# Designs tried in a protein design chat: VHH binders against a8x493r558to705. Part 12

Target 1, 148 residues: a8x493r558to705
Amino acid sequence: QWLENALDMTNCRLLRVAGESKKNFVNDSPFLLINEASVYMLARHIDMDVQDILTRFRSNIVVRGLPPFIEDTAKRLSIENLEFEVVDKCTRCEMICVDPMTGEKDPSLLLALRDYRNKQKMTFGIYIRQSNFEPGQFVEAGSAVRFF
Key: E = the ipSAE of ESMFold2; O = the ipSAE of OpenDDE; V2 = 0.75 times the mean of E and O plus 0.25 times the DockQ between their complexes.

## First folded at step 4 (VHH)

Design sa4 (framework vhh_lunsekimig_d3; at its last look DockQ between E and O 0.03; V2 from the best seeds 0.00; counts 0 for: pae O 8.5 > 2, placed apart)
Fold by OpenDDE, look of step 5:
Structure sa4 (fold): chain B 148 residues (1-148), chain A 122 residues (1-122)
Amino acid sequence: as target 1 above (148 residues)
Amino acid sequence: EVQLVESGGGVVQPGGSLRLSCAASGFTFSSYALYWYRQAAGIERELIASITSGGSTYYVDSVKGRFTISRDNSENTMYLQMNSLRAEDTGLYYCAATIGKVESDTYGSEYWGQGTLVTVSS
């Protein structure tokens, strides 16, 4: 029933999922979702491209087409026919300063996040958990995403 | 090497039609979703249509009922049939593919073509 009250039902698509192009989320552990638009906001403050930031955030899911930081107030979301509950925000630490490919350390991203959050809790991204299950369910890049 | 090459752009009058093609190579075409974007002068590039590997389609509201995205996996080609074209449809049209392979803490890459120009004018 809550699917009728989507915050945004248009233009939001699944950009990518960690691991495979097609994926189901039958897992007890929460998944980390990042909103690309939110990343763009950070990218404006530092000399780092969006892809590098996304890589450093180490998310499971990236979505495109939503206004920035909508995920911060979301309680639920759907990806096609899969339903998810938001369980928490992702608190960031020094790990995002490390380039996972090169091992180089750059504090710029963490500092930018600190400034953007006005020295509040440095969160970016949300942990989500699948709340429904049906055999054969899967999502892939291009799947419709709705936030509630 | 992943390559995407758009074609089919041109100049048409309002109400006219065009069919864009995107020839893909360098990856398992049938396994990934594909996208059409466009960029008009002075505005950001926007997603206008997508098609999943399974054939599910998405359209932005402004093109619904006029544009049709399709794919031919045997030819590694994606299409965009554009009917009832309007002046506001003018722009550079890009095809894209997200090869969402993630290794360790890295993300897969998004690939783009060079674009094909569509001009709708009387």
Scores: ipSAE 0.014, ipTM 0.318, lowest interface PAE 8.5, mean pLDDT 83
Fold by ESMFold2, look of step 5:
Structure sa4 (fold): chain B 148 residues (1-148), chain A 122 residues (1-122)
Amino acid sequence: as target 1 above (148 residues)
Amino acid sequence: EVQLVESGGGVVQPGGSLRLSCAASGFTFSSYALYWYRQAAGIERELIASITSGGSTYYVDSVKGRFTISRDNSENTMYLQMNSLRAEDTGLYYCAATIGKVESDTYGSEYWGQGTLVTVSS
């Protein structure tokens, strides 16, 4: 499973870095989606701005203009004419406590998430996979997103 | 022209019930996530409930178990059933509709109604 994990993480990272405002779905690996409004709600209780928190979550896709936590109950979503299924919620670990620029560690974000989730699974964000995948498709910044 | 029109507000006694409606026109209603917000005097608007295009719902803790959001895409109308009303529920209730956007410097389309007043008298 370590080979699968390494390839999965590498593919997600490469797609994020490879495109300025576009992401091309070249395989069926899940992508991590984060709702900016949900980050804002979490950030109310810690001394860290939203952009710094977003970098720690290391998401592939960030969506804006939606109410917080609407993604927690979604089963499907569309981005323009592309269809995606929600395959799992993202369980968070201590890696989100590391500043990606400095390497410094601060547990406050993980502790805030634990408190918000009331000691349930510490999930934040959702993994999505394109259900109608065809080569050459991509997601652009500004694309409309709808949750179902 | 886009319109969202709330109705069903009024004066009720504590413990009473009201059903709010939000009638929509001028956009593809079934494609939008829908929201109810509340604004009490001197306070910023606060989200109280939302419903996705597919019918998944979210409620803030202060209204869970008392309020129910729903939508009827055939009538382009969203509803909020409010039960066990309290004095703290007094305020202007607004409906809103949005489509989310993948990260950009451009936000998605957001539409708001004018609000309907709910007063829970002591």
Scores: ipSAE 0.072, ipTM 0.509, lowest interface PAE 5.3, mean pLDDT 75
Fold by ESMFold2-Fast, scan of step 4:
Structure sa4 (fold): chain B 148 residues (1-148), chain A 122 residues (1-122)
Amino acid sequence: as target 1 above (148 residues)
Amino acid sequence: EVQLVESGGGVVQPGGSLRLSCAASGFTFSSYALYWYRQAAGIERELIASITSGGSTYYVDSVKGRFTISRDNSENTMYLQMNSLRAEDTGLYYCAATIGKVESDTYGSEYWGQGTLVTVSS
């Protein structure tokens, strides 16, 4: 298929499911951060609700009140007094084409991402890890976020 | 009390230039991301440009290469230099300031000015 050939699906990462807690405990494993403003910009290329896109992207943490795509060039960030480094970008695969509630398939989101990235890697979101890892730390809703 | 006050709007001919200013008070300006939004008649308010506390910039495609956003933390002021103005650039220009936050239901950390009118006509 032309879609599979264009995306090189062998390099696709599996999507991670976002937690339901108001607290997201920091682990030594990277976790996925999505910037809501970036989702809003992508949504303008597709007739899809921002919440539907967020659900399909399955992040661990969503941040708001930041410029779109600032996460794409960031090397580190702070959340309150916690410091994080950007480990990698999240490469999206055909799973974002599947409605998680109904199982219906629609390639629109992946095609919009391909067009938005000008046929480059299909990345959206970043994996982050605490720079000075300490067990028992957590990220809380409403915490201030700064990118560097 | 927090205030954002825009200035520099006016009437200009196509191809002309304007510089908008947004003067801020009442918060730690250097820590905030800053934005210019435009509201045209019959169109939803849209993001035109932004600048982070670290100086990284974003521009919507329609203004790339024509508009330049900048900030002066010592004067608590943000600017939008608008060059090669077109009729479609006509609208009310709003400045806004936010602190980035992990998703929450709490309203706040977003401040808006009253807007300044830009009219591009011959």
Scores: ipSAE 0.254, ipTM 0.622, lowest interface PAE 2.3, mean pLDDT 77
ESMFold2 (binder alone), look of step 5: mean pLDDT 78; pTM 0.772

Design sa5 (framework vhh_lunsekimig_d3)
Fold by ESMFold2-Fast, scan of step 4:
Structure sa5 (fold): chain B 148 residues (1-148), chain A 122 residues (1-122)
Amino acid sequence: as target 1 above (148 residues)
Amino acid sequence: EVQLVESGGGVVQPGGSLRLSCAASGFTFSSYYLYWYRQAAGIERELIASITSGGSTNYVDSVKGRFTISRDNSENTMYLQMNSLRAEDTGLYYCAATIGKVESITYGSEYWGQGTLVTVSS
C-alpha cells in the first residue's frame, strides 16, 4: 500500500503514555528516557520549539541538569534508590515527522537529527528497564538521577 | 549553605595560560556534574566545559585541545586549565554544579505496534 510506503511503518514503534506526574517502574516494558540538555543541542539545528521536539519524541521520562548526550554511553542509572539498566538506544523513524496533535508531516526534525549524527544511525534517547524492585517507590519530578 | 567560589582569573597576554579554580561547599560534591560557563560581550552565556561525577569531560569546539577541565573530589574543587589563550577567550567565567533531576514523567508507557494511518476520501 502507498500509505505504508509513505510512513515506513515497519521501522516505527509508538510508545503509549498517560499524563501522570508519578511512576512506579514495575512492568516489563522498557521506558524511553530523554536528556533535556541533548534536546537543546538538537534544537540549535532546527527552528522548532523544544516542547514540540519533546512531544514528537514521545519520551516517558525527561531528565535535566546533565551534560548533553551523557545518556549515549550510559550502561546503568539510578533514580533516587531505584536501579535501571540501559537496554538499547532509541532509533528514530518517520513518526517524529508527524505532529502528534494535527497529523501534519514535516521532515525537518528527522533531517536535522540525521545531520547532527553525521548521517549514521539516527538515535536519540535510551530505553531503560528497572533492574530491582522496591515496593512503594516512585519516580517523580525532582527525583535525583545518576548515570553509571 | 551551598557555595561556589571561583578564583584564578586575571590579565594575560595572547598565548599565555591561566588556571581557574572553583571551590565548593555545602553539598556532596562527588555526586554532582560540574560546568564552566563563559559570558563574553555581545554573546549569551555559553557552556564551554563539563565534567561528570565519573570524570568524563566535554568541551565546546573553540576550546578543545587548549582547555582542560578536572575535579578533585577530596578537596571539593574543580579546575579549568587554559592554555594558548586568544583574545576571543576574554570573558567572565562562572562555575556551576548540578545533579541530574527528573524534569517530567508520564505513566502508561507500553510499546505499541507502529499503528496505521487512516484517511477518509474517495
Scores: ipSAE 0.180, ipTM 0.621, lowest interface PAE 2.8, mean pLDDT 72

Design sa6 (framework vhh_lunsekimig_d3)
Fold by ESMFold2-Fast, scan of step 4:
Structure sa6 (fold): chain B 148 residues (1-148), chain A 122 residues (1-122)
Amino acid sequence: as target 1 above (148 residues)
Amino acid sequence: EVQLVESGGGVVQPGGSLRLSCAASGFTFSSYALYWYRQAAGIERELIASITWGGSTNYVDSVKGRFTISRDNSENTMYLQMNSLRAEDTGLYYCAATIGKVESITYGSEYWGQGTLVTVSS
């Protein structure tokens, strides 16, 4: 909340997780998808390591080989024969400021994201939900990705 | 053999229009995302426009409202309609067709939930 007070932000979802994790396909929870090319563009703008940004963004799925920010306008996508709908854009908040190894807070990434993208609604990545779920299906590295 | 063939370039005066075409041979566009890149002297190659298989489009800010990307899956061709051309639009234009891939996936370590409140009082 200290970051929201400092930045005068209103569109940040703070989640208390207490070490919890979820099984995405089983619990109808959306996946967080990030496009690697979009991260590369952000990294170039702010002179920050791509892997550090990816780690802090805590995505479920990282895709490659697509243009930067193609995910921003997508309504649906497929991964092989699995179909997904885009349920929302991911609004970033103070969670990306927490070092996953040390737990220390550093607002620099969130402030850089604000300057690069959107000061009023800091979005990066998309939440997707499988629209044709059947038990036993899974996504794997190397699977083909197509946006609609 | 998989091949993309660009056409429609040329010399035009400021304010003029050009329509670029990109035709595929040896494969079909229906599963591919399609792109136009521009390379100007002394500048890195820049993504100008993209179109997904379903028709969703994206543009760099400098060409929004002036350029329109479209695809014709039945003719296996992509187009870039360029209007109100400016000196800054000068460059080599490349088309590309790609299919994205999953780089990595993490299932069991999703830490984002609805959130819970705990109150402790005496």
Scores: ipSAE 0.241, ipTM 0.665, lowest interface PAE 2.1, mean pLDDT 71

Design sa7 (framework vhh_lunsekimig_d3)
Fold by ESMFold2-Fast, scan of step 4:
Structure sa7 (fold): chain B 148 residues (1-148), chain A 122 residues (1-122)
Amino acid sequence: as target 1 above (148 residues)
Amino acid sequence: EVQLVESGGGVVQPGGSLRLSCAASGFTFSSYALYWYRQAAGIERELIASITYGGDTYYVDSVKGRFTISRDNSENTMYLQMNSLRAEDTGLYYCAATIGKVESITYGSEYWGQGTLVTVSS
């Protein structure tokens, strides 16, 4: 429909990687990182709760205390002593229109993103992959985040 | 003792220019994200402009094209060049430096899962 037409400006890609072996870090699933400040900026263009937006974006990591859209140009970042490389920007598709809990469709978020970006690609968030591995390392709430 | 010191404010006529400075004391800007906030009478504090360590900038719509944020990492100082000033720009300007924090992390949740990489090609 009209939503299908809106997607003509963007490629919808599913990034859901098989991570069966904990020892295989070469092809492990990348993490999807969202910047809360960027979500807040987008939220100004839509009548939707910030938490609902975050849920619909299906992020693995949400960061705060950073300028909006600082993630758009990042090449790498660190979380505490862990180093990550930016694999790609996340191009959004119809999946963000579906409420994960209810299954209801609401096109508002995708339309707001289209309007906000005014670009050919409707990206929001970044895929990151750990570039230095060490046994027992982990990320938790409150961990310090630095972009490079 | 860790602090940021702002300077450069003053009274200026409409259409004039001012350059604000923000110097760090007790720490280096390093990988910190830097930003300028404005608090005006009757208005909550708002983010006006920001700059990453790499030099990427963000501006709120009301100042875009008129204000320019920059940083000098060797001098541990950040600047805000304000041109074409308007009455609405009146307010207390203060700077901030921060390192981001992880707000939340989701491992093994219902929408993260194991899954499989899917690509479509013809």
Scores: ipSAE 0.235, ipTM 0.653, lowest interface PAE 2.3, mean pLDDT 71

Design sa8 (framework vhh_lunsekimig_d3)
Fold by ESMFold2-Fast, scan of step 4:
Structure sa8 (fold): chain B 148 residues (1-148), chain A 122 residues (1-122)
Amino acid sequence: as target 1 above (148 residues)
Amino acid sequence: EVQLVESGGGVVQPGGSLRLSCAASGFTFSDYALYWYRQAAGIERELIASITSGGDTYYVDSVKGRFTISRDNSENTMYLQMNSLRAEDTGLYYCAATYGKVESITYGSEYWGQGTLVTVSS
């Protein structure tokens, strides 16, 4: 429990978004969204590839072309004609310490988050929930994203 | 065709102020997040400030409390008010407009201006 003692982690959770999201235009479970620009900023402070960080963060949606950490202040966003509200910030826990290929533990990413994101209490990424329901609309790679 | 034109650069003494403007034509600002980037000689272009379509702002730590980004969608113009200028603020300032995209590890669609030079003389 060394990480919990060092980082005061009390709210570690895993949210699952399952099934064929492209066919399910209504989803009750929140999506985990991460901003690629924010990951690039973190990558400058850690000896790890951007893709490895993204894999460890286990996000549902990765967006690009936006300012780093703009997601931290977002209240809502649109993806094409779909509207989403920000329901929570994602607090990172010991799961990002586990290598998805080997299962070996390496605390470096979590420690880097503690040091780099001290102002945001270990958060990286946001949970979003669809706020409007339009039949036949789907999230796809290349879909336009706008934060409000 | 999309065009961004920066203005307001100049030579100023340390502690002085400048107001940069970025005027757009060929698209509506209200649909885009807007950015100010700075490039100093021999240094990679860096993001200084941004403002979303909803008005939320971001500033790099070195300019927080000194610079203010704002937008006027009716005039299709973005501004950067720079106060308490320091020698390290010297550089070519670029504006940009962009929107994000889903599931990519590369940069999204964006439009860039030509830049306006700021020099803080000692």
Scores: ipSAE 0.052, ipTM 0.468, lowest interface PAE 4.8, mean pLDDT 73

Design sa9 (framework vhh_lunsekimig_d3)
Fold by ESMFold2-Fast, scan of step 4:
Structure sa9 (fold): chain B 148 residues (1-148), chain A 122 residues (1-122)
Amino acid sequence: as target 1 above (148 residues)
Amino acid sequence: EVQLVESGGGVVQPGGSLRLSCAASGFTFSSYALYWYRQAAGIERELIASITSGGSTYYVDSVKGRFTISRDNSENTMYLQMNSLRAEDTGLYYCAATIGKVESDYWGSDYWGQGTLVTVSS
């Protein structure tokens, strides 16, 4: 129950401001992970800036240097010595249509995602949870990522 | 020396098969994600297939079901088995290796091979 509620709140209802510390402490709540290569593929499809899409998607963790959409089929990943399980895919709602700087509404990104996913569920990104949770652990920028 | 070397390219008739190899030296192969890219005449270099250190694979739709990527960490070699080849599969095939990272101001280094030519012709 609490996992489903947490995913709903982080997905469409909770908005985060970018510019946090370069260290993110791991807790027992799921994290939203976005793969930059996947964003790049979507950006090419819609002719939109990668950074604009990343800002609208409001992820907790962005990973780089990996194949596009590798996250869609992954069940597990490691970040350095920390192990994570993929608990769900992130379904996007109309919040990604609102420019976080201006408040202007533009359906283009949501429509592009709908088109790119062949009119199926509008998922982009994954929710992950530490499989061997220990308090005091954190994810640091530059940490190596491996998907399984 | 750090090096990736492709082999196995050649001329083949439509419907034929080829197996490409990518041999690596000078780095820890098993920790890297590995890729096959294709450069066709008049088209930008595109990702065709990839395989992670854990064995998860990705394929572009045009090759799905026809191509199979695999890796042998003990031999420091990656393979691309290409079946049911079509004229549009013609191109230079490059292998590449990279390590994934959490977002950082510094980009990791990528290793690239020199390419091997595949020509599908009648």
Scores: ipSAE 0.156, ipTM 0.555, lowest interface PAE 2.9, mean pLDDT 75

Design ta1 (framework vhh_lunsekimig_d3)
Fold by ESMFold2-Fast, scan of step 4:
Structure ta1 (fold): chain B 148 residues (1-148), chain A 121 residues (1-121)
Amino acid sequence: as target 1 above (148 residues)
Amino acid sequence: EVQLVESGGGVVQPGGSLRLSCAASGFTFSSYALYWYRQAAGIERELIASIYSGGSTNYVDSVKGRFTISRDNSENTMYLQMNSLRAEDTGLYYCATPEYSGSDIKYEDYWGQGTLVTVSS
């Protein structure tokens, strides 16, 4: 659990964008967004490095400054003047159980996620799609993020 | 056939200690996560401690610092060392391990029959 209002949503920032974010934002494929606070909670639960979990989860976008798992209830968000809709939650599978450096398989991360979610689901992160059509807009680390 | 057998429960006074054991058979013990759950009167069954194949451990806040989960892969046994026991620790303690084959992970676990822990004077 976290303290009520412990994280102020007005301080939510874009931490990381992977790949060709400027080009990718205008395609039809959804982008995978995860919340750093949620990763930190899961990392502490399994005693795993935050960066290792981020690598295994293969997110496109990482945000910080939000309460853990608040992204599960989001319907819309904005990054600067770009608007996005949440189209689905990301259900995790065996791919997160494979060490990207060695190829060794260990189900511990997926089991920890199942356990942390009280065995109800194995979702982590959200798929988002740009909902406004304004070419030429760009975002970078530190850009303001707002959830609705 | 997967079997889990708990032992070590009993009656203890507040502030006392108990060590629970879970003897496992019928699966490759070293490859599986193992859990301790408890069911107290009037309270939903809760996960109190976990130990994963890599050795990572987790505890519910109410037992953190007082309980220690461990495993002995050579003996196919998991333990729960319980110190500084409180009246609210009273309940049935269950050993569990996830059901999975290859990449298929189930939401349900294999369970033991439970061992009773009573903390009272």
Scores: ipSAE 0.134, ipTM 0.559, lowest interface PAE 4.9, mean pLDDT 78

Design ta2 (framework vhh_lunsekimig_d3)
Fold by ESMFold2-Fast, scan of step 4:
Structure ta2 (fold): chain B 148 residues (1-148), chain A 120 residues (1-120)
Amino acid sequence: as target 1 above (148 residues)
Amino acid sequence: EVQLVESGGGVVQPGGSLRLSCAASGFTFSSYALYWYRQAAGIERELIASIYSGGSTNYVDSVKGRFTISRDNSENTMYLQMNSLRAEDTGLYYCATPEWTGDLKYEDYWGQGTLVTVSS
């Protein structure tokens, strides 16, 4: 149902933007985007806080208001008036096993991801790049996000 | 369509052992996490053990070291090996598998349960 999908997309919001991405996006520079709903689904299987998973995944951009894993099929998206193309899915490796606070290695997250995402080849999140470069633009939490 | 059928419950003395089985059908078993819940009289149903699609496991502290959860993807069956049973382990044991129902909420598909009684 087309109308339901369009309404869902208009309710998607930017939850977090890390570091320099907050000031400006640069053409041909990939950013890691994570869907918060997908993280909640993964958290169900890991016994970890959503924020801890996001920290270990080192996401640049977090969006809210979308169904889980809809980002896996996305080809394009916009944040306000900025347009982005999806360049690839993010394949995870042993770095997500390292606690960013303590440096302790725990394979639990990677094993759970392997198990939970078996059909998706241990991918979680998408790499995006700005397709309509306009210097001096910035986005903030609450900015509208649309997926195509 | 999703069916979970538990078996293996019974009466056992403290210190004894039981092995529970959960036979599953109607979904791609190897792709799903599976859980054992326990419900004792007057107590809310509690998640006691989980096993993820590739075999990683979690346990509630009260059963850790005594219970072992496992799965056989070729037989679509999950197991709970229960050792060193205590009176407080008495309860109805349920097999479950989670499904996301939308809006950051999930629901479990449930079996009918199998009764474990540890008497003294």
Scores: ipSAE 0.006, ipTM 0.155, lowest interface PAE 12.4, mean pLDDT 72

Design ta3 (framework vhh_lunsekimig_d3)
Fold by ESMFold2-Fast, scan of step 4:
Structure ta3 (fold): chain B 148 residues (1-148), chain A 121 residues (1-121)
Amino acid sequence: as target 1 above (148 residues)
Amino acid sequence: EVQLVESGGGVVQPGGSLRLSCAASGFTFSSYALYWYRQAAGIERELIASIYSGGSTNYVDSVKGRFTISRDNSENTMYLQMNSLRAEDTGLYYCATPDYGSSEFRYDDYWGQGTLVTVSS
């Protein structure tokens, strides 16, 4: 089957889903997925806490167990029996420069993206949309994730 | 209109020191990161030091421990203190600040005209 064409990432797991330990994905709007390993690589370039980076990036879904930036090559993925298509990469703007608590403008994160990407695209994360429609489906932290 | 003007370059012997200045205008200085780039003859421009609005700094390994970047938000000026200069530090030094989103594919910087540093005996 098509699942046999997945990246051989048997240890990839769902870490977080925005707002809830379980999430119903039936929605017209895409969800923002961030790879935790990519955040750690970016954090090593700047003096900023990983959790602060995740907060500034406004991630809906965080996955663990993948190589850094492998999500940039994905076309499809599954979380348990739910199937998703990658609809776009997330291009970042100056909004990630604003501290959500203090309102202070600090472009460090955007500049780290620019410098780390060697002044290429300012993308971090992917937008995904559920491709198989099954009302009432949900996932939890620890759910298996596979990329295609 | 963003304007950056470098000064402080010159000729110095190996082991000597220089302080570069970058005077900025046309943007909210305190809100932006600032960079020092270096370009040696026949070599692409290299980012050597960064200072962010919050005060954090980064350095390329070849200058770490020898160069210190700083900023004075009240005077809209960034500095690079260069100590223990080596022959390979010779080059044009440019200050820069980011131009967010000038292109979908790249972020461009605003650049000064550069200041020449020559380390020779």
Scores: ipSAE 0.000, ipTM 0.148, lowest interface PAE 13.5, mean pLDDT 73

Design ta4 (framework vhh_lunsekimig_d3)
Fold by ESMFold2-Fast, scan of step 4:
Structure ta4 (fold): chain B 148 residues (1-148), chain A 121 residues (1-121)
Amino acid sequence: as target 1 above (148 residues)
Amino acid sequence: EVQLVESGGGVVQPGGSLRLSCAASGFTFSSYALYWYRQAAGIERELIASIYSGGSTNYVDSVKGRFTISRDNSENTMYLQMNSLRAEDTGLYYCATPEYDSGTWKYEDYWGQGTLVTVSS
């Protein structure tokens, strides 16, 4: 279909990775990936700063250049020569209500997420795990990302 | 086209006050979140205050209790009232509003040109 073809051919890029230049993805915990476009759609639905939302979500990886929420359907992805499997979706809790800069509580984001994404699916972002590890590989901003 | 124009910057003594304005056009102002960013010499641009379309506000700790962000939807203008100004408040102040471009799958911030605030004795 056109959507699947669009995903394979998009200019999707790595925008941010926690620990950036020295991060490798070999660990026993999955990494949290957030699609920047999904954050912008949520921000437009909510009266909240997109950068504040992104910071509150505490993602390990942020990608740009994808349609909003398309990551919800992804099964696998690659970043350069690294391959990842989607392990699970990230269910959000009240920690996103706390501003990490100021420490103030604002329930607006969680309440809007409940409303926007449906009561039973309070998910935002996906957990990924590296499937084909080559020791010593790092990725950084600008790296090519492809979803399958 | 989206346009943001800042004004109100200037030179002020420590402890003084300034009121910044951001005049907006080209979009449905009342539906958008609006931000004040500050860029000091040699430092990355930082978000210092936000106001959402519903009127909720957010501030970075260093300006809490001293700065007040507000908006006037009838005039398409956002303000930053700055009181008890300190030397470290010196910098370029930018007005910004987010817009997601679904056609390119990119987010673009609309930025003003900036207004300079200098706090000096």
Scores: ipSAE 0.005, ipTM 0.136, lowest interface PAE 12.0, mean pLDDT 73

